# Designs tried in a protein design chat: VH-VL binders against q9ybr6. Part 23

Target 1, 148 residues: q9ybr6
Amino acid sequence: MSGSVLDEEAEKLMDYDYLLEKLYKKVPPKSGTSEYRIPEPQIIRIGSQTVIRNFREIAQALKRDPKLVARYLQKELATAASYEEESGQLILNVKVSRKVVNQFLQLFMKTYVRCPTCGSIDTKLLRQERAYMLKCEACGAEQPVKPI

## First folded at step 4 (VH-VL)

Design u27 (framework fv_patecibart)
Fold by ESMFold2-Fast, scan of step 4:
Structure u27 (fold): chain C 148 residues (1-148), chain A 121 residues (1-121), chain B 107 residues (1-107)
Amino acid sequence: as target 1 above (148 residues)
Amino acid sequence: QVTLKESGPTLVKPTQTLTLTCTFSGFSLSTSGVGVAWIRQPPGKALEWLAHIYWSGEKRYYPALKNRLTITKDTSKNQVVLTMTNMDPVDTATYYCAHRDSEYYYGMDVWGQGTLVTVSS
Amino acid sequence: EIVLTQSPDFQSVTPKEKVTITCRASQSIGSYIHWYQQKPDQYPKLLIKYASQSFSGVPSRFSGSGSGTDFTLTINSLEAEDAATYYCHQSSSRPLTFGQGTKVEIK
């Protein structure tokens, strides 16, 4: 039962409206900002595992190291994850739906990629003394973000 | 529709090099997660995986044969080529190429018709 | 390397009877087992992927089950066209390996 119950609870917790409300209150969106689209996750479910086949492509679209994005998903889903550099796939040791995976990837983008000041995705994530700094290369803004 | 077809010599002498070409259609070897595998089957025996190549150009070989095997791709021609050196009569087999969606987790879903290679003096 | 052992090696079955083929892995492979059908002088065709998922276009009489080390392919009602050798295949680790095959003949 735990896999099905976990999927249901994770989906309820990761309701997109709820996530958008949390993000809006913490980092209000700027009017007129264009939405950038990442590739749709290509999911294969194998027993208790979820495999994201096009994970490297998704990480490249996010302009972040695949290992960093994998670490984020591992922590948010409270599961073990294995990134395979040869195949470009991410293996999650949990049953999780495409919708939930996509919601976390969107949350990753809004938190660790998109500049909250100008909306640009042309940013760098820098580690400074155990904290992450999001530096926008478009407008020059720098903001501390939660460690992954 | 995914299709693959093997081509190459049907007779090889001991110590010679075998070169087999897999020509395919219905998919691109530029698509993330896609690969092509080579499998052989000696007459009356089980299937044996030999090698595969990924969309990225990365290659994997059966460890016991890796010093004899080379796999390459030409994405523009929709071809994958397998080369096997120092052929021996025990290498007599039907050689297949097959489509794979991913290296570790997906079975080979579409196979070529196979080509029988006989190694004899 | 992971060794896959099939049983039986051979069986002769009356039409409409149920056929069961087993595949045992030397190590746990989760659900990374796939089943192929090979008719005489033909190339192998995928029947079942990931232990229990039917491949597109495969008749409903074919089903797969199992996890870990013990896997089963079932043909619920054998048809004449099902005379073939059946192979299991693991994709859990390299080198990729196949079972020795089970030959099914019609009585």
Scores: ipSAE 0.000, ipTM 0.491, lowest interface PAE 15.9, mean pLDDT 82

Design u28 (framework fv_patecibart)
Fold by ESMFold2-Fast, scan of step 4:
Structure u28 (fold): chain C 148 residues (1-148), chain A 121 residues (1-121), chain B 107 residues (1-107)
Amino acid sequence: as target 1 above (148 residues)
Amino acid sequence: QVTLKESGPTLVKPTQTLTLTCTFSGFSLSTSYVGVAWIRQPPGKALEWLAHIYYSGDKRYYPALKNRLTITKDTSKNQVVLTMTNMDPVDTATYYCAHRDSEYYYGMDVWGQGTLVTVSS
Amino acid sequence: EIVLTQSPDFQSVTPKEKVTITCRASQSIGSYIHWYQQKPDQYPKLLIKYASQSFSGVPSRFSGSGSGTDFTLTINSLEAEDAATYYCHQSSSLPRTFGQGTKVEIK
């Protein structure tokens, strides 16, 4: 039997989440991680949009400009994103689950925030011509990371 | 500031359709991320979520009751309407409408006073 | 659907004592749990949102904690005005569901 419109939309969302999760799980484990918790994303679904209500808080915990984190999510999800400065919310023009959003935010932290040498999150991202340089303020290590 | 008030019949016969109107003030359903939900509570029992509608027109219904429920909005009148078909005595309950905004989306922060609907022959 | 089970169903408490109410979800719901207070013949009032965030105007004696499947609402020093039924509510998955309620009375 055919399901309702709501059931059909839920199935499509689950398929999309499953695909993204499989892609994310292929990322090799990174060594030297210490425990640091970013806030749990507060997700709102509105039609075809996903809104991260506490996005400013998440970006602050990551110690990165909200616009940079938004650009990363836009690129990884291949969708348009709008950061609302007054409310601190991020609007994504795609249906994604809280789990998938959290996985990409964790990947952002591993790639652009956490020092691979000492595990510190006290780092800076410096832009050069074609690359970003991740500089650790704790141990002094520097390494190139792919541009966002 | 934000207020909601339920209105509609207080007595409904089995098999009839119930129509309830939520009239609100202090916010607009044209405001981004604002929504209105309907919740009911049978006498002496727990709260049951029924449906909600968003500024965008997006609607969600309790799956087991989906074929009986319709939620609509009239933003110019500041009203949200819930209809429920084929009423049964087990549907006797106090019906509430409630506000949710972008800050309090997952929680219903301001509730109407409720209206008791009795279903009997 | 996600079933929320509250414990205890009923509690009679002396003023100034600490009250603890638990809510267990049948599957993980992250932090998408909210707590409501309903006094006799009144509509429910939001107390705590997202497991641990106090709603505006709510007395500081109310706090929430937990994540995943096990959640707690605490009243650190019960006042007479706190006699009510308390409900947990999850917003993680459709349909949205409520616990059966915990009635708190003053001894």
Scores: ipSAE 0.005, ipTM 0.483, lowest interface PAE 16.6, mean pLDDT 82

Design u29 (framework fv_patecibart)
Fold by ESMFold2-Fast, scan of step 4:
Structure u29 (fold): chain C 148 residues (1-148), chain A 121 residues (1-121), chain B 107 residues (1-107)
Amino acid sequence: as target 1 above (148 residues)
Amino acid sequence: QVTLKESGPTLVKPTQTLTLTCTFSGFSLSTSGVGVAWIRQPPGKALEWLAHIYSDSSKRYYPALKNRLTITKDTSKNQVVLTMTNMDPVDTATYYCAHRGSEYYYGMDVWGQGTLVTVSS
Amino acid sequence: EIVLTQSPDFQSVTPKEKVTITCRASQSIGSYIHWYQQKPDQYPKLLIKYASQSFSGVPSRFSGSGSGTDFTLTINSLEAEDAATYYCHQSSSRPLTFGQGTKVEIK
């Protein structure tokens, strides 16, 4: 029961922080950031496993550590994942479609990359205690985001 | 309902080691993101965070006291234990344990009643 | 280490009056500020979390505001039971720190 209560409190936190950011004067995104796109996942099925062959390229486009993006997918898909740093591939121990993988990567970008104040992707995730702080390098806005 | 209770000696001699146990109910330290913190308050002074431990067994300590502090957990017994070595009269304080929520709820939301530890010869 | 400075240290306030307590952080902490109430000889109780979110069971007369470095706890209409020391607390970075406390007494 504690888990459900804590999840509800987390959602309240995210809603409130987003509202506060919205109240500030918005800074227009830098050139090119509003149309930014990540590469399409290149998926290979191996038995019950899903392999994302171009995972390093996707993480680079997101401007985030591949291991961080891997942990996000692992948690959201409720499965084990292995990032192979030599090949740049991510192995997921679940059967999942390219469409579903792409949907979670888009959600990751919205939640952990794009500044809610100005729309820029020129941001950093700073670990502060057991939370992440999303800091925008373009407009200077900072806000907490759900840990991965 | 989350509850926590501190237990341990109320009197400690200088140079001795203090061991405090926090026994809790209403949550599990096997739940992702959950933690337990230890905080102290010297008589008439402000609150001081000492340490906390998370469900994944990761630990954080107040840097100036790190060499004196050890925090451990026993998930099956619903207990968290804090030890503090080389006690000094300035360590006289009420010691609290507290629940830390999910990973993005990092405030101490439910506190134990506290236990006063007096350090004197 | 992030230092939290509360103002004022002490207030003596007439019942039903508005009380304002401020907390200033030595560097930006976003919304990772929490407010606690500690009545004499009692343990601290959480009032407000993440700058402005009321904890369950907390009377509506308590509210919080602010972001970045400047934060405020407001008691809209002081009741006798509100005589206590109030502490701000930041959870944005280690070590976790508390303000020095603001004591509120009834006139």
Scores: ipSAE 0.000, ipTM 0.497, lowest interface PAE 16.0, mean pLDDT 81

Design u30 (framework fv_patecibart)
Fold by ESMFold2-Fast, scan of step 4:
Parts: structure tokens; C-alpha cells; sequence
Structure u30 (fold): chain C 148 residues (1-148), chain A 121 residues (1-121), chain B 107 residues (1-107)
């Protein structure tokens, strides 16, 4: 019976409007313009799961470890995620649209990839459990960022 | 509690090399996102950033002075050392070392007391 | 390099009055601006980090605001112990730079 409370929370997180509102609280959509393009997520639905078939390709375009990007999506969507190294697919234990997935990937790029000083995506992310720093290889800028 | 203290000579002759040591406690330079910076202030003038070093070993120098500056760390001794070559009277200043804000921002949250270095013959 | 220009250079203020210090960056620095207080013959102390976040133990009368190129430090009600030179500092890009300072004196 305690599971009904967890089911209501999970259903709330799966609500497109709820996820979109959560996204607006982090970055207004209008301020999220980008010149660099990442591949469009290729989504398939399997029961209550969302599978991003081209996840490895997306992570490569972001120049980040697929497991790091997966952890970000897992936390933002408040769900479990599994990265399949052989297939390069990401399995999310939530029903979520391509549009919502793409919006969180754009936020990831803005926060953990793009240099806020020069706009370059040629950056590296240095991390520890609670300490993160974004270092730009183009202009040398170093920016602390929130943990994933 | 984070604490830093500068040490080194207070009087340097022109053309000599200055070596300053920053000794700290309350944090480790083995912790990711942590750094130590050196800043100076000539008498009656504004603050000037000189260099900083991160736990990763990455080093950054003020471009106009980079050929004169060397910053190093000794993690086991909790020390950061700044070396500046070919000292000139215009380098007379109070020299500070400071801790990086480790909570996601590079603001220098804790500063040493500073050491006045006078360059004269 | 990013130039930070503070205004005013100097102000003499009556106790309990509101003080406003502005810092303008030569290019956008997001929110990577920090404010320091330096009393005569003392080392600088951090007041505000990341444009608007108060450092531990800083009195509530100090506040920061702004983003991009225009930033403000406000002292809502000046106390005698607030007589000092105030500096803005950017951590957005290298080299790290400071403003020229604003000296605040009590009338």
C-alpha cells in the first residue's frame, strides 16, 4: 500500500508537463540557444521503458563519457537508467518523449560541455564526488559546475 | 577551518629571485576542485592576480608575468610555492595566498595575512 | 583580458544610509563575480560570491546582484565598521582580474 505513494510520484515524474516545468526552473527555453547540434535522440518504447537507441552517438557528440550523461538523465528524470555498452543504447525506466530527452541533453551541453566564456565545446570536465570543474581547451577558462 | 600563511624574505634586491611559501591547513590539495592562488597589492593600489594552481597540478599565470613566475605544490607538506625572477622596484607589494572556494565557485574565500616584499638596493 | 570598472571610486556616507557600488565588465561574465572588503592594513575578506551568494558570517545588510556585465554590491544600512575599500573580482576567464576598488568612508 505504501507502493501507491511511489506509483503516484513515478506517474507525476512521467507527466510531460511536470518534466517541462522542472526544465523551466533550471533554464528558460528561450535562453537555451545553441549553434552546435547533437544527433536527434532515436526513441523506442518498451512497456514502461524509454530506450535511446543512438545514445553512444549522442554522448560522443557531447564529448562526454556515456555513463556520465546517463547519470545526469537518471537524476534529472528521477528514474533508473541502464547503459548497454555493447549496443550503445540507454534504457530509462520511465516513459518520456523525444522532446523532453532532447531538452535535458541541451541543458547538459550548456552546463557541462559549452564554455560560458567563449562558447567552445572543446572542454573537459574534471570531477570528484562533490567537486566539478569545467576546463576549456580553447580559451583556458575554468568554471566550477554543480555535481551530477 | 581553512587557514593560509605566507612566508619568505621581506627585502629583495633588484634582479634577484623571490621565493614565497604558502603553508595551509583545513584542506588538501589532493581534493578535486580545490586550488591556491597568489595575489599581490602594491602600496596604495588595486589587487593583482598572479597565478594559481589546482589539485590536478594545472597551473595558470598572469600572461605579462608568466616568464618570471613559477607556481608549485607539495601536497604532503600542505604548501604552495611561488617563485618570481628578476625582481624590480615596481614589484614591491604585499603578496597574499588564497584558497579557492571549493563549493562550485572560484571565489577566493579565505586569504592569508599577506607578506610585504620590498624591492630596493 | 576582462576589465572591471567600479563606480564610484570614493564615497563618504552618513551612518545608516544605503550604499551602492557598481562593477561593470568589459564583456559578459555570467555570474562569476565576487566582492571583497579590505579594511586599512588588513587582508581582503570575501563578502559575496557568485554575484549574489553571501559568504559565511557576512552581515545580512550586504547583498549582491546582477549578471552578464553589470553588477551591484549594496549595503542597506551602513555601520561604522563598514568603512573599507571594496573590490569586485571576476573568475569567468583567465587572467583573473579585479576592479580598481571603491573606498567607503563614514561622514
Amino acid sequence: as target 1 above (148 residues)
Amino acid sequence: QVTLKESGPTLVKPTQTLTLTCTFSGFSLSTSGVGVAWIRQPPGKALEWLAHIYSSGDKYYYPALKNRLTITKDTSKNQVVLTMTNMDPVDTATYYCAHRDSEYYYGMDVWGQGTLVTVSS
Amino acid sequence: EIVLTQSPDFQSVTPKEKVTITCRASQSIGSYIHWYQQKPDQYPKLLIKYASQSFSGVPSRFSGSGSGTDFTLTINSLEAEDAATYYCHQSSSLPRTFGQGTKVEIK
Scores: ipSAE 0.006, ipTM 0.499, lowest interface PAE 15.3, mean pLDDT 82

Design u31 (framework fv_patecibart)
Fold by ESMFold2-Fast, scan of step 4:
Structure u31 (fold): chain C 148 residues (1-148), chain A 121 residues (1-121), chain B 107 residues (1-107)
Amino acid sequence: as target 1 above (148 residues)
Amino acid sequence: QVTLKESGPTLVKPTQTLTLTCTFSGFSLSTSGVGVAWIRQPPGKALEWLARIYSSGDKYYYPALKNRLTITKDTSKNQVVLTMTNMDPVDTATYYCAHRDSEYYYGMDVWGQGTLVTVSS
Amino acid sequence: EIVLTQSPDFQSVTPKEKVTITCRASQSIGSYIHWYQQKPDQYPKLLIKYASQSFSGVPSRFSGSGSGTDFTLTINSLEAEDAATYYCHQSSSRPLTFGQGTKVEIK
């Protein structure tokens, strides 16, 4: 597995994320935004499947329904995903690295959790007709976001 | 300000179906990650989990009681209803409904006052 | 299912003494443990969420700690109003479960 082309591309993507992190450290972040972190995904590989063992914990930290987060990952990774409610695990029918999983979880947080106005994660996602409305409990801002 | 209150019969005969209603204010079951749970406590005993429903309509029942329990919601009335079939004297307990928010995912931050249901002939 | 075992099941404590209640999970649950206080003939009230975070309005004498399988609720100086049964509750795995409770009485 260490010599695969996919592993090399994942490492290049990791380098890019590292560079972005270095850049962000030079830009003053909003205090609440910089201090909040989600748990690191606990990945187990089984054949061609990737299992996120602590998926429910990650969804709790994102303050969103696990099935919503699972649907997001299924769409973004273009793969079938199964959320096992009893164990809280997410099974992805694709071989994917922890780095890539984390990247999409960060994008989910940016799009569906973090307030774009004040940076607070203290938000609620309301379903209104066909759309989602992101409401910030900290600053009161409301913003429509793309349906999952 | 979140409040919840249980209502329903205080006396039930063996084999009958119990129907309890939780009426709430200060939140909506149209909000993602929000839910309502039902917990019971037999006199002098520990708390026992029964069921929950999320705003999405997702439901979960305690496995040993799943075949006896039904949970539903009416978002427009701010109500959640629990039904439990084939009541037995051992089901005598104080029944609570409780608020579950995205901040407290599976935990309950606000509880109703509880309603004592006695099962006796 | 995850079994939560509390220790002790009963304590009689002199006012102003430190009280320690432990909760042990049958498997690792991270920090997904919550503590409730139930006074006689009252409904449970949340004290500590996610192992160590105090709920709003809870007196500072209450604190929580631990992770994985071993968790502790501490009352650093017991007041008369603290006589109650304390329950731990895990939110890590379904079915959701509670400990058996620890009754704290004033001596």
Scores: ipSAE 0.005, ipTM 0.496, lowest interface PAE 14.0, mean pLDDT 81

Design u32 (framework fv_patecibart)
Fold by ESMFold2-Fast, scan of step 4:
Structure u32 (fold): chain C 148 residues (1-148), chain A 121 residues (1-121), chain B 107 residues (1-107)
Amino acid sequence: as target 1 above (148 residues)
Amino acid sequence: QVTLKESGPTLVKPTQTLTLTCTFSGFSLSTSGVGVAWIRQPPGKALEWLAHIYSSGDKRYYPALKNRLTITKDTSKNQVVLTMTNMDPVDTATYYCAHRDSEYYYGMDVWGQGTLVTVSS
Amino acid sequence: EIVLTQSPDFQSVTPKEKVTITCRASQSISSYIHWYQQKPDQYPKLLIKYASQSFSGVPSRFSGSGSGTDFTLTINSLEAEDAATYYCHQSSSYPRTFGQGTKVEIK
């Protein structure tokens, strides 16, 4: 039986996909041994308020409770904040740029998430004796960190 | 020494509201990072987390039961209260309150003895 | 929600033998897993926290291991007082969830 024009095009696309996959496999892995990225903040301005629409996603990427991250931002920005549990968004009662929000989230990650000894993000934040302890699950290092 | 004890009715009729009180000693809910959780266990079944409250007043509820559950604290009395509306026979369980050993992502380290609540007409 | 599946559901073990209980999470929970022991007609007691850290006063025969999705509770040499139901519990996300339990009985 003779093939249709559509069957011939489908066969060509399959060959192309195979070649494309082979090409991508030849691209070396991107350099950077500790590249863990949090999602970019999705900012909406409403009057004098800044809304971080994807805040729950950001907190989950940081492996920290959204309320804890929200409290950190409230203190650093010296403003009131409301975490909306159902929508997963954070409302800040201040006009602040996406760049500034991202800088504070990166600082949170550096201070309260990333192990300073081995660079791992596989850590937990413990409240012991009225102090915060950052404990690394990868290397076992423990260190005190500033209370939030 | 941390201790917790549950109290409340042992028999509840369908559609009624259940109110349980957790009275504790050995810690304070004015201490940052401390919390109390409520867990239940139907006869012969697994443990089910229901809710918790932190010293800050932050509250979390099991999503499927959120509209039926209210958790509150009275720091001066060392008490946490759980209210569950519209009780049904499937809510028959032993209800526990428990101390949470540290901040977020922690487990429950010390549990109360539990109180059996039977929902029956 | 994160589902925790324990294996086996039931195990009858001769005294002094090694007991292994596994807990598998439906998605990665890093090391935010905790193990509880519940004896008949008693409340649960914490044995192991954060996958591998022994809770104070827990006998050294109990140990935990694993990370990500696969976790194990080991009782090196079973004693008579260890007859109980064992539960894993995750604190990685809301809602908090428990495994279905593993009942360990003396043969």
Scores: ipSAE 0.000, ipTM 0.488, lowest interface PAE 15.9, mean pLDDT 82

Design u33 (framework fv_patecibart)
Fold by ESMFold2-Fast, scan of step 4:
Structure u33 (fold): chain C 148 residues (1-148), chain A 121 residues (1-121), chain B 107 residues (1-107)
Amino acid sequence: as target 1 above (148 residues)
Amino acid sequence: QVTLKESGPTLVKPTQTLTLTCTFSGFSLSTSGVGVAWIRQPPGKALEWLAHIYSSGDKRYYPALKNRLTITKDTSKNQVVLTMTNMDPVDTATYYCAHRDSEYYYGMDVWGQGTLVTVSS
Amino acid sequence: EIVLTQSPDFQSVTPKEKVTITCRASQDIGSYIHWYQQKPDQYPKLLIKYASQSFSGVPSRFSGSGSGTDFTLTINSLEAEDAATYYCHQSSSRPYTFGQGTKVEIK
């Protein structure tokens, strides 16, 4: 049947997977870039909430503030998020799969961490009036990126 | 366990060149995102960053002192060397080397004990 | 260059009182501010990294907050061993500058 909460949630999750696949297909590989891996999200489902237990570790691997990464996921998933500073966990008020979370984290790394010029992850993200500035410590390139 | 230790002369005459060596353990300067910084502190004054060298070999210098500073590394010996030319009494300070890592958002998490360098005639 | 201005320059504080130290940057530095503790004749020790993240082994009474240009280091309940000079430091852009320092003494 259609119009049920389960049908809507399944359709929404499928739509997110489809949108992410389209985004990945539009992102060409960067030449001369070695692959960098972030930790796999450790997911616990609590009712309609998704808890990422190792969120602090993931944010540290991304070399970004956990609150910034949390805000990015909150906006991409169109849901509320709560970062628990003592435990290092992130609580998302949405049912979302580990695969979808991992895909958004990879997209975050591509957009806000990896230097588009040299492919290095040795970068800093600084706020500007209408954009963030991504500064590469490896090659010295500076690139404006979309605000989170 | 990361450790760093500075070594070099404790007394330098005006116009001479200062050479300081930082010897470290517990990390490698072949690891991406890792570097070593040099910082100094004149007696009773604030800390001043001088130079940084990355594992890639990329170097950063304090712009006002750039023409006087040279930083080099020997990854196999776990050493970083700072050279500062044309020393002046105002350069009297305790000189530190420190571990500077992108994992800590480029903060300096571990410092050497420091070495006092006095510049006088 | 980015100038970091700390306030106050000096505090004499009774044990168990709350201490607040501020650091103001002349330009937006995001969260690339770090706080160091330096006791007399000792090297500096990292307390807080990236504005608000506690470094390993640092007592919970130390906390950091702020972003952009205004940052605060708080010692919730001052202990005798906290007598030291505290420095803020930015890693945003070269030269990677330090504040002038805040000296905290125990009454």
Scores: ipSAE 0.005, ipTM 0.580, lowest interface PAE 11.7, mean pLDDT 84

Design u34 (framework fv_patecibart)
Fold by ESMFold2-Fast, scan of step 4:
Structure u34 (fold): chain C 148 residues (1-148), chain A 121 residues (1-121), chain B 107 residues (1-107)
Amino acid sequence: as target 1 above (148 residues)
Amino acid sequence: QVTLKESGPTLVKPTQTLTLTCTFSGFSLSTSGVGVAWIRQPPGKALEWLAHIYSSGDKRYYPALKNRLTITKDTSKNQVVLTMTNMDPVDTATYYCAHRDTEFYYGMDVWGQGTLVTVSS
Amino acid sequence: EIVLTQSPDFQSVTPKEKVTITCRASQSIGTYIHWYQQKPDQYPKLLIKYASYSFSGVPSRFSGSGSGTDFTLTINSLEAEDAATYYCHQSSSLPRTFGQGTKVEIK
């Protein structure tokens, strides 16, 4: 049976308040609503794992490769993630709430999808050597973004 | 052990705003994944989901009624409040609040007794 | 929105007979279906969650099955106390929706 001191410390570090604080340090809360919305994550808990069942649909709404979005969540949550190509779902090896998942997806959209010049979501993310370039199809702006 | 009870006016005039309070015990809205939903049932008709709120603060509304509905929580008082604007006779129904087991279970396991709200002038 | 259609609307059943109620979703909902029992002038009570798992305290004569779009609630041997309206409910997609209900009466 689990219940070691190390397991308790790991759970504490991954609790909602800790993850929420990390998120707020990157993206201050806003009272305004987004014009463009992504699908609500459909979450299932399996033991200590969080499964996002509609992950492929979310990635398609973001107009990004599911594996790229999965890598982003893996990095931000500091956990292992597995994308199942056949089912289209993402398995995260961490207990995390739908709210936290959604907030990281909104941060992904702000950083890697939405044009900082005109606000359009009609953009391309192009890998150039060790950097990513965000190119807007609406206004033509090109912006380097941090690697995932 | 989990209990919920609805309270509010039993008679509302057309165009008025309805405010219903759900007071609960046996659980906390500070627990991850726990939530409270509001459901209504017009006399002799089917159940209709209206809104829910989770401990995280996530709120979801029935789209056709979203512009009329507001759900809020007060974790320290063990209360969830539903506000519905511009009431119409077709909104006459028994209104229920219900505990959601967890976001991971997706079902509503314990319901309040319901409160009948009649809209007439 | 996902429409849930129950069949039949009404059923009058002899005691000890098997009752079958179906719920069809307008699109696939996996196993995110729940079944509720509502007796006259009472609040609904959860019977089956997540298509096939019995809620605590529910008699073993109640069972659920199905996945995708077709779901069934079965009462193996109807007791007098089972006279009620039964509702299916999906939690797969927003908005959350309920079926129209199936009323079960004892002959």
Scores: ipSAE 0.000, ipTM 0.468, lowest interface PAE 20.7, mean pLDDT 81

Design u35 (framework fv_patecibart)
Fold by ESMFold2-Fast, scan of step 4:
Structure u35 (fold): chain C 148 residues (1-148), chain A 121 residues (1-121), chain B 107 residues (1-107)
Amino acid sequence: as target 1 above (148 residues)
Amino acid sequence: QVTLKESGPTLVKPTQTLTLTCTFSGFSLSTSGVGVAWIRQPPGKALEWLAHIYSSGDKRYYPALKNRLTITKDTSKNQVVLTMTNMDPVDTATYYCARRDSEWSYGMDVWGQGTLVTVSS
Amino acid sequence: EIVLTQSPDFQSVTPKEKVTITCRASQSIGSYIHWYQQKPDQYPKLLIKYASQSFSGVPSRFSGSGSGTDFTLTINSLEAEDAATYYCHQSSSRPHTFGQGTKVEIK
């Protein structure tokens, strides 16, 4: 049994404010602009869900498995997510804006794709015995990154 | 223009060591993102990746052949050398060296002509 | 290691017809797939990198698509010079692996 729909939406808005605060602590809103561009998320809101229609295209631009990017967003947004392989869409069980989604995707690129030493996106994410290792195929640098 | 050319023996006896040299021009292996790979193709079969060396000096090897393969570079001579120990008749193949395009691509954009290495007694 | 399976193994096609070659990976490789053309007694030439990015100088009739496990190379109007064996190559995981090849002949 759920309460009123208005009460549920108010709780989701509170969660959204928390997520924005968390994001701004990690990545300032006015940080430097990335040279490499990923496609802007195409967002549709369906009730309490956010659907990213072009998710497969975004994952391709990030050079990462869509399921990995989906797990990252699921954890950062503290919600369930479903990647639909046939349509290439990602369904997030939370109400979130295009701006917030794009900020987390930029953070994903900075943390799990772009080499901090040379700036190249030609990198691989390798599972080590303890954690993920970001290995740059361009310059050879290795950097441990937090698990997804 | 960019060119690569393989050189080395064309006939090797079983148990001997094969040494192949890739000499290139039109690019430097000191440029970030650039690498050189060795790929082989047995007669009538598919391509098989063997090893790759990056401008940084980092190396990648086919895991099943790792203990038989050594890849090195001499940036001043524009050369990459592949050494493969304990040759066997099943290692008979055309051996290619190829350049990785740039920091944006793992695809091999320019290939050498290839050199056929026959392993027989 | 990641296995790449190409289909068909062989096709004989009339000039000007559309050719579709598929490459299926045994596990997800994102967009780390590249396509090569190899003519008889010649070295391979890169056509498409990162699933869909055309290499410089490659005719516009060649295009690539796909993501995850299913990838396609398309020749939208076959020319006589396109008779060759086509290979897909994944760079997502070591060892890098190639498909078995698809031979395209002119009918």
Scores: ipSAE 0.000, ipTM 0.462, lowest interface PAE 17.9, mean pLDDT 81

